# VHH binders against q89az9: the designs that were tried, part 7

Target 1, 320 residues: q89az9
Amino acid sequence: MNLNGEQKSAVLLALVGIDKAIEILKELSIQEIENIAKCMSYMDVISSITADLVLSEFCNEVRINKDQNISFINNNFIISLLKKVLGEHHAVLLLDKFKNQKNISDNIKKLNLINPEKIVSLIKGEHPQIIATILIYLNRNHAANILSYFEDNLSLDIIRRIANFSSLKKLGQEEFVKIIDNLINKYQNSMLNQQGIVTAVELLKLIKRDQETKILTKMFSSDKVLAKRIKTKMLEFSDIINLDDVYIRRLIKVFPLYELSEIMKVEKEEFKKKFYKNMSLENTNLIKNYCSKKIFISNDLIQKKRNNLLNSVKKILYNS

## First folded at step 23 (VHH)

Design f05
Fold by OpenDDE, fold request of step 24:
Structure f05 (fold): chain B 320 residues (1-320), chain A 123 residues (1-123)
Amino acid sequence: as target 1 above (320 residues)
Amino acid sequence: QVQLVESGGGMVQPGGSLRLSCAASGFTFSSYSMSWVRRAPGKGPEWVSTISGDSGQTNYADSVRGRFTISRDNAKNTLYLQMNSLKPEDTALYYCVKDSYDIYEILRQYRHWGQGTQVTVSS
C-alpha cells in the first residue's frame, strides 16, 4: 500500500465515522489535524480495497476486531468534522485554503500538458513577476522550455524573480488562483476556436475547389487572419512541394537537418529536388549521404516527422 | 501612502511620438523596479516595460521593443516612457506600477487603477 501515515489516518477517520473521529482528533495537534484534513480533501475517492487494507493493517497493529462500518469521505463529512473540532471560523479558513490549493494544483496539471508555445502566447502579456510565479508552479522541464521562448534579458529578469521568490501568502494565493483560472479559460477558448477552424476546413474540403477558392478569397479580403488560419490548416504535406521557394528556404533554416534527412529518405525525388535547390551543397550532400544508408524507420515514426515538418511550414506561412 | 500619477498622454498619428511621465511618492523610489502597464478598451492589462531601481536593467514586451524606451530619474522620483513609431494598437490607458516580488502587490495596483494617461493613436 502506497499511502503515507497521514493518508492512512485520513482513511481511518473516515471509516470510524464523524463522532469517533472527533474524539480521536481531540488528541491531535492543530497541525496534525490540518495535515490529515488536507489529505482528506485530496482523497475524493477511496476504493473499498484501499479501505480494507488500511483497516486490516490498523486492526492488526492494535489487535482489535475488524470494524465493518465504513464511511465515505465527502466534502460534507470533512466540513462537519472540521467545524466540530476546530470551530466554524477556523474550519472555514482551512477549507478555503484547501480549496485554493486544490484549484491551483488541478489547473497547474492542465497547464503542464499545454504546448510551451501556447503557454508563452497566453502569458507573454503578463507582468514578469506573474510569469515567474507561473513558472515556479509548473514542471521544471516545462518551465524551462517556456522560458526559452523569451528574450534573453527578460529571461534573466524572470530567473531573478524566481530566485527571490519565497512563497505565496493567502492573498497571493487567491490572486494566483484567478490568474491560473484565467489562463485555463483563455486556453479553452482558443481550443474552441480551433475546433471551429477544423470544422470549417472539413466543410471547405467537401465543396468544389472553385467555390472554396472564392470563399477564401473573399474571406481574405474581409478577415485576413481568419483566412490565413483556415488556409494554413488546409495545407497538407503533399502541398509542400508547391510552396514558393522563399518558404522552403525559411523552413530549412529552422527545421533540423537530421529530421529532414529522415523524411527525405522515404520521399519522392520531386520532394528532394524542391529542397535541394534551396539549400547549400554541403547540406544537400549530407542528406544524400544519409539517404544512401540502409536505415529503417517505421511508418508511424516517419508520419510523425512529416507532421513536424508540416507544422513548421504552417507556422512560417501563418507568420508571413 | 504610495502615489503614482501618470501624465504625458495624448492623441497622435501613426508614426508619432509621445513621452509619458509618472510621478512617484510615498516610498523610496530608487529602491524599486518600476513598470509600465497598459489597458486597451475591452482588453486586460498588458505589461509594457520594466526598469530596475538603478536603471541597470530594462525589459520590454515584444510588441514595443525597439520603439519604446523606459527610463527614470531617481532624483526627481519620476518614471518615463518614450514612445516612438506609435501604432494604432498602442492605443490604451497607460499606468505606472510599483514593482514587487509579491504578485498580490502588483495585482492590487491593477485593481485600484488610478486615472492613468490616455494614449490614442489614430489617423
Scores: ipSAE 0.832, ipTM 0.970, lowest interface PAE 0.5, mean pLDDT 85
Fold by OpenDDE, fold request of step 24:
Structure f05 (fold): chain B 320 residues (1-320), chain A 123 residues (1-123)
Amino acid sequence: as target 1 above (320 residues)
Amino acid sequence: QVQLVESGGGMVQPGGSLRLSCAASGFTFSSYSMSWVRRAPGKGPEWVSTISGDSGQTNYADSVRGRFTISRDNAKNTLYLQMNSLKPEDTALYYCVKDSYDIYEILRQYRHWGQGTQVTVSS
């Protein structure tokens, strides 16, 4: 049986019903009651089979309908039970606490799956204390990766705040729930918007170039932000060579030279020239030297690097 | 009671400068880090800058780094924000925030905004 003791207890209490459960709970400490209640709040549906197994383990004499699934989704049972045992006020407070904790836990799980760079974009506008709090709840490795995107002084401050962190109190938890909910919503919205943009780009690529240009020009006049997003998304690696030198210069400033060298090793001379004319002789020579080396890079790796460069360009263009 | 009163806002053209002030009372000013937060119309609060109690450490949002300078005068219980090279995107109500290691204390201040000081950057 994959249930722990608290979970089994929760199931048992649910099976015996509120009246009998109350009698059992009278023999327990408040802390024990809270723990069990918490466990109940985290459980969804227990199959009749599982319930039967639990019952068999603890008490064979309890008359229950073994054919029914136990659902904790409708917290009516838990609510009723806690109200009867702890009183209405205390029960409500406890339930709220559990709800908040569950919410936090669920959302944190989601955040742990989001790319660190994206997380940074979502939280960078938040107060450092909020950032620190978020990082505390994330997986350590994920938090560390996220932290690496921040400026050194800010990172230091965040770490300091983490070091001084005390557990979230009730009111803090409530606020934290709102924060993480908002982050998740922002993320979801961003994803939806991205999908739309992708679709738009796909369509635009299928129409004649003249028509595309016309549409984008008009769009630019009415919705500059959207037009920029679409244009940026439409940009391909092969288009980099056709960019204005001003953007190439900006790119060179922000893109790692070593990475650029790796890309240039496999690119055509025209591509190289486009960059050489926009960088120092020293850097040019560094790249040339690298290109002369017999280093093999897999196609997959080179594509990733190209994509990195393209993304950097896109960022520059979008912010222009 | 903690009181924070912001001033120094105004209307400026892009590229212009403003200096914001925050007069603090009701607590030991030098013992706390202080922050500037802004809220643009239709947007949520955005952290701008933080300074430690002893002024030994300053932090800035990427959006304002290099343009804004946070400072404080502990003898006068005053927080400052020098804003240079202002952009239209800087248009917002600016608020002074007393820092805390408790997010509730931070967010409580967000919910109970003072008057703030309006900064408008427009051509």
Scores: ipSAE 0.830, ipTM 0.969, lowest interface PAE 0.5, mean pLDDT 86
Fold by ESMFold2, fold request of step 24:
Structure f05 (fold): chain B 320 residues (1-320), chain A 123 residues (1-123)
Amino acid sequence: as target 1 above (320 residues)
Amino acid sequence: QVQLVESGGGMVQPGGSLRLSCAASGFTFSSYSMSWVRRAPGKGPEWVSTISGDSGQTNYADSVRGRFTISRDNAKNTLYLQMNSLKPEDTALYYCVKDSYDIYEILRQYRHWGQGTQVTVSS
């Protein structure tokens, strides 16, 4: 147990019950009450072990009975205590301050779990001071990884802003709550939009081919970005033979030759000829030699290699 | 009171150029970094570029790097954005922003923008 005095006070006040806690708090300064209330607002459950340790340290006489049992600290307890001790106006102000701090803390935990590259895509359109403020609250290793994606001059500016950062005041905290809420919502919407694309692709594969073609053609004229995403997701291995030669040449440059040879061994001659047309004589001869060998490749392994090739094609098409 | 007045927008074809201006008053212009921010139709604000008070540091969003150049004339209290090789994606309402280390001051400007200056890139 590593509780400071304020935390021990918070536990003790919860254990003695609200009536006695009110009497004790009325003898404290506003700052002392604020510190204890902050500790209580972050404590949801008090274990019997923690309660026993705090009670053993208590120097004042306390009669322990069944009413002094382990209790849950909750918002009703805190609200009632603060209203009775400080009056409603000051209690409301103090609770609103802690609400913002808790919201920030909870949402920062969520942001620390999100892939750094995804965080970058969500924040790269934000003003550098907003980016700097987000990074200050993130785990240091996470923030460092995120920074590595930014151009050097922007990273320098962000570091300068972090070095000059002071605390967020009430109005700044309110804005920051909105910022991090919006980031979480953007992330969630990105996930939902991906689900929508998957559903659309499944439906398009189930309808008649002529209707599918008409819908996709109109979509390319209305919303090029959406149409590209859907078409890329719909791409099948059999479509590779129909690609323009430019894409085949790009694919050959990035895809491992030995894996391509394995795929070619089980494919039709028409497929092979499409690739041979776009590669050097040396590489063509290497593949032809491999294809002439009596080598067994399991069906599962060849399907995985086909998927790898298809994924490489999708990357090339999406980026072009 | 701080005032920022944008101008220089217009219609251009893809590949064209425009130069935006932002006339600043009500604060010591040379003491603050300045930013350009844009809002495309149906989109939220997107940061474009920032320049330090002494012009010694500039940075740009990836979407405009190499095409846009931010500059300032502290004697005229004026911020500039030279936009070259314009694309349809650059179509937006452009605003200048007084920089701050306080995100509240930046976001307050996002809520109380003037007219800005419209840039439309179409063939």
Scores: ipSAE 0.588, ipTM 0.894, lowest interface PAE 1.9, mean pLDDT 80
Fold by ESMFold2, fold request of step 24:
Structure f05 (fold): chain B 320 residues (1-320), chain A 123 residues (1-123)
Amino acid sequence: as target 1 above (320 residues)
Amino acid sequence: QVQLVESGGGMVQPGGSLRLSCAASGFTFSSYSMSWVRRAPGKGPEWVSTISGDSGQTNYADSVRGRFTISRDNAKNTLYLQMNSLKPEDTALYYCVKDSYDIYEILRQYRHWGQGTQVTVSS
């Protein structure tokens, strides 16, 4: 049992019920009430084991009967308690504060799970100080990955801003809540839009070829952005050899040479020729050397590498 | 108190150039980094460029790198943005922003929708 005194108090107050808890809280300072309320707001369910341990410790102090019912803490309990003790105005202010802190914590957890490259696309239009502040609150390894995607001068500026960061003041925390909410919403909307694009692509692949071509042609004239997204999503690995050499050269500069070598080992000579004419003799020889080796790579792994290459192509074409 | 007055906007054809100015007053201009931020029609604010107080460091958003040049004249308390090779997507209301390590101070400036200088790039 590793509960601190405030956490033990939160458990005890939940066990005694709302009427008695009100009486106890009225004897405490505003700061003490706030601390206990924070502990209660993060508690979902009090385990019987936790309740027994806290009660046992308390009974050693006072020798009180241990036959206490287990109760659930919820927002309605906390709201009623705070309104009766502090008055409705102050209770609302405190509850808003706790909501913001929990919102920040929950949303930061979500951001830490999002692919670094996707986060970069969501934040690259933000002021460098906003980017720096977001990175400070992210997991250190995650933030480092994200930072690696920025241009060197911008990365330097972001590091300088992080090094000069002290803390978020109250008004800055309120703005930060809005920032991370907006980022999560942008990500979720992007995923919803991607689902719609996937559905549209699936339908287009199922209709007659003549109708598919007519629809895409008309879409290019009326909504170029949407048409570009759909055409890019419809792109398949076999389409890569038909790309203009400009895109192949850009791809070679961005895509890891080792992974390209793995893909080249299993691809046809026509595919290899397309890439070789767009790369240096040094890199061509490195790939040819790798292709001559007896190296096993599973079909599942090579398909993953092919998908990674295709995704890099889509990124280049989408940014055109 | 702190005053930032933007000027130099206008209408221009694609490929054209404009030079924006920002007259600053009410603070020690040379002690602060300065930024340009833009707001396209129906969109939120987008950071464009930042320059340090001594002009020793400049940064640009990817969308403008190589086309825009930020500069300042600390003797005149004036920030500049030279915009070359303008594109229709550069159409926006442009603001100058006093930089800060406090995101509240930056975001407070973003709420001045009635200010700035309009740049319109159309054929």
Scores: ipSAE 0.600, ipTM 0.895, lowest interface PAE 1.6, mean pLDDT 81

Design f05
Fold by ESMFold2, fold request of step 24:
Parts: sequence; C-alpha cells; structure tokens
Structure f05 (fold): chain B 320 residues (1-320), chain A 123 residues (1-123)
Amino acid sequence: as target 1 above (320 residues)
Amino acid sequence: QVQLVESGGGMVQPGGSLRLSCAASGFTFSSYSMSWVRRAPGKGPEWVSTISGDSGQTNYADSVRGRFTISRDNAKNTLYLQMNSLKPEDTALYYCVKDSYDIYEILRQYRHWGQGTQVTVSS
C-alpha cells in the first residue's frame, strides 16, 4: 500500500460519505478539489484492508476509533459530489477531462499486450514523430522490439526524435489521446476483419469441394483482393509443394537456410526436390549435409518451424 | 505566413513516372525537415517520405522504398518527390508537410490540407 496524501484523502472522503465529503470539500481550494477528484476518478474499489490502513493512520492523528462502511468510488459518487460542490456545468466538464486521462492509461496498457509485429503493421503509415511519441509511452522492452522491425535509417530517425523529446504540450497531449484511441480502433477493426476471414474459411472447408471451387472462382472474378486473402488463409503446409517455382525462389531468398534445413530434415523427398531445383547446388549440398546428421529436433519445435515457413509463404502470396 | 503549394500530379499508366513539387514560403525552408504524406480514396493520411533540412537524411515508407525519391532545392524553397514504377495503389492526393518534434504541429497540418496534388494510376 503506497498511497500519497491526495490518495489517502480520496479514500477518507469516500469512507465518510457524500454529505460529509461535501462539507470538507467546500473548505478547500478549487485546485485541491480538482486534485482529489482526479485521484478518486482513478480509484476503483476500495478494499477493506486499504480502508482499515488509511483509517488507522487517520485515527492515530485524530483519535477516531470506529471503522466506516466500505465504500465504492465510481462516476456516480464523483458526479454527485462534484455537482453539489461546483455545480452541474463545471462538474461535467471536469469529469470529462479526467475520463479522458483514465482512458489513455487503459489503452496504453492494451498496446503493451499487443504483438509487436501487429503494432508495426498498424503504425507503419504514421509520421516518424508520431511513431516516436507512441514508443516513448510504451514499455521499453516492447518499444525496442517494435523498433527492431523498421529499416535502419528510419530507426535512426525515430531514435533521434525520441532523444529530442522533452514533453507533450497541452495541445499535444490532447492529440496523443486521439492517436492512441484511433490506434486501438484500427486494431479492433483489424481483428474483426480477420475473424470474418477465419469464419469464411471455416465455412468453405465444411462445404462440398465442388461448391467451394465454384464460390471461389466467382469471387475471384468480382473481388480479387478478398478472394486472394481467403485462398491464402486456406493454405496448409502440404500445399507448399504445389506452388509455382517463382514463389519457391522468392521464399528461398528470404527464409533462413538453417531453419529450412531443419524443416527439410523431417520432410518427404518430394518436398525436398521441389526446393532443390530452385536453389544453388552449394545451398542444396549444405541442406543435404545437415539432413544427414543425427540432430535431435523436438516435435513441438519442428511444428513451430513448419508454421514459420507457412507464414512466410502466406506473406509472399498475399503481398504479390 | 507558412504556405505550401503542391503540384505535378496527373494521370499515368502503371509503371509510369511523375515528379511532384512543393513550393514553400513564409519560413526558413532550409532549417526544417520536410515530409510527403498521401491520402488514398476512403483512407486516412499515410506518411510517404521525409528529408532533413540539409538533405543528409532521407526516410521512406516500406510501400514506396526503392521507387520514390525525395529531394529538395533550398535555393528555390522547393521540395520534390520523384515517383517511378507507379502502381494503382499509389493513387492518392499528395501533400507536403513541414516537419516538427511536436505532434500537434504535424496533425494541425493534416486537418488543414490545402488543395494537394492528385496522382491517379490507372490502366
């Protein structure tokens, strides 16, 4: 429990009830009221342990010996308190300000949990100063991982902008809230769109193959982008052998040879031959040499490597 | 009074080239980094490229790297974007932006777009 004085005051005011809190707040300055109200807006439920600790500290200073009922701080309590102290108009304006600050904190927490590769896809279209500002407010390890996905010159520029950052001015803070809200919205829309594609793929796999082919053929005629996304999502590892050689050559250029060797060690000869005909003799011999060694690779690890290869294939097909 | 006037857009076939210009006035042009930003139909602004005041540093979005070249002529107070190997996906209204370390100053420009210059890539 590490509460500052304003936080302790917020807890005590909640415990004494709204009528007593009004009497106390009327003796304070507007700035003091704002500070306490801000603390209350960030508090959720007050545990009996927290209430006891704050009350015990207060009792030691003023000799109060009875516990109060546990109270909940929420917008209804704060709305009633501020309306009676400041009047309805000013109370609503102040509460909107605090709600905005709480919202940004929650949204930053959400961003720290999102996969770094996904965040990169969402922010790569933003101006470098906007990217730099977002990274400043993220967890340092998370921001570093995100930064590692950018080209070196852009990463240098972003670091330079972070190094020259001092603080967000008032108007910049307001814009930053909008940026973060929009980023969360883009993420949610992206996930909803992906859920729709996943659902469509599941349905297509359950219908008769003849009907599936007819639907996909018509879709390619009317909406090539959507049809390509669905077909790419439907790909399975076994489909890789059936790709045109041009895609295999592109895959070989971007996929690490060592990881490819690990995959090839456990795959059928037909699969290996598809790749060998699209690579140099030297690289083919390196893979064959690796495959001849007695090296242990767990089933879980090889499945991860197979999924990585499949994802690289999907990236090549989707982006072409 | 800061003024940025874009020009050089037009209609081209896929694989074609265009050169955009941005005439700047009302500030010391050479003291500021400059950016190109575009807005495709139905989409929000997308950053394209940035160049430092001395032209020593350039950056490009992945979608245009290798195809677009940003440059500037500080004597003429003019920013350029050479666009080669154009794709239908490059169809957008293009704007220049005065760079800043303050996101408010960048976003204010996004809200008060001038006319921009339209690039249309169609077969």
Scores: ipSAE 0.596, ipTM 0.893, lowest interface PAE 1.7, mean pLDDT 80
Fold by OpenDDE, look of step 23:
Structure f05 (fold): chain B 320 residues (1-320), chain A 123 residues (1-123)
Amino acid sequence: as target 1 above (320 residues)
Amino acid sequence: QVQLVESGGGMVQPGGSLRLSCAASGFTFSSYSMSWVRRAPGKGPEWVSTISGDSGQTNYADSVRGRFTISRDNAKNTLYLQMNSLKPEDTALYYCVKDSYDIYEILRQYRHWGQGTQVTVSS
């Protein structure tokens, strides 16, 4: 692990204990203390290997304790250390700062793992300044992908806001943490709901068809939204040919023609006919021309594209 | 002191129209972008639309795009929201918000909601 100087210092201070750490910190500037403390706050667990490496770099003659012990930097240690070195008041201020920063960092890490489309769904109702702020903290590629889902004028506004962004003030940081927490909670709740739907679908697939139909019919009468969600989830790629032409027409408008061409190349004639009757002659000819080309596409890639098409269909059906 | 006073709300049937107004005072109105935000019962704040102070550039949430039009009269220090083709889902308290690059200033306004203006869309 390539630790920088501040990180190494943090490790060393944790290893030497609070009393010796205090003596060392007394020789440092407030800024240096802050930096080291910050590093400590981000280091929850230090492996014995890492500790040994750090020690070996600083102490040529120090007998490295061969005990494979994991050193933990806990919050209590940091709090006690800062209070003793900086005093109660300054320690509290600094700790608050660290807490907010850590919370932001942790939450952002979580957001970076959520797919762009889902992020957009979560943040689209927020003020553009909030959206801009969120994007500033995300990984650049991830932020760019997310931005691409917004309308051009809104994207422009968001970029302008990003360009004018300086920093989050303390109160802004606190609010930002709350916003991100709320978003994460919404996401988690949505995932739980989705899992429920998946389970329901799995069960419905295992019961007799007549029972399934009865259940879904009754559900549709009592809870249309849920019924639609379940039906949409139950839709398979093979069901696309049985869809009403109105949905096919909608699909053609939103799904990339090139990708559709790739799918059609490997699909049966019946599938092609279903789309051609709902397409312009020009687009039909483009697809036919593409299908005549000797291009090899892997089965995995084709399956991915089929899934994309299915997802587009599902989206259309869900919003209908 | 910044003051924002919303008006123009009411009850309308689905498909109906309303025009909201926001009277602004206590700041240079033309120097700031302005936004409409709404809060439906049991839901959090939802951004609706923004208009820039100088260029008049407008942005809309997807849920209202094509139906709502934000505008402003800088001479009158007034923000407007023309709402057409109203839906039950548009039922909410509507607030005008002074824009800021500081999210705290935006959110502060969310906490200290003015009275807002109630829009109810019901058959």
Scores: ipSAE 0.791, ipTM 0.952, lowest interface PAE 0.5, mean pLDDT 86

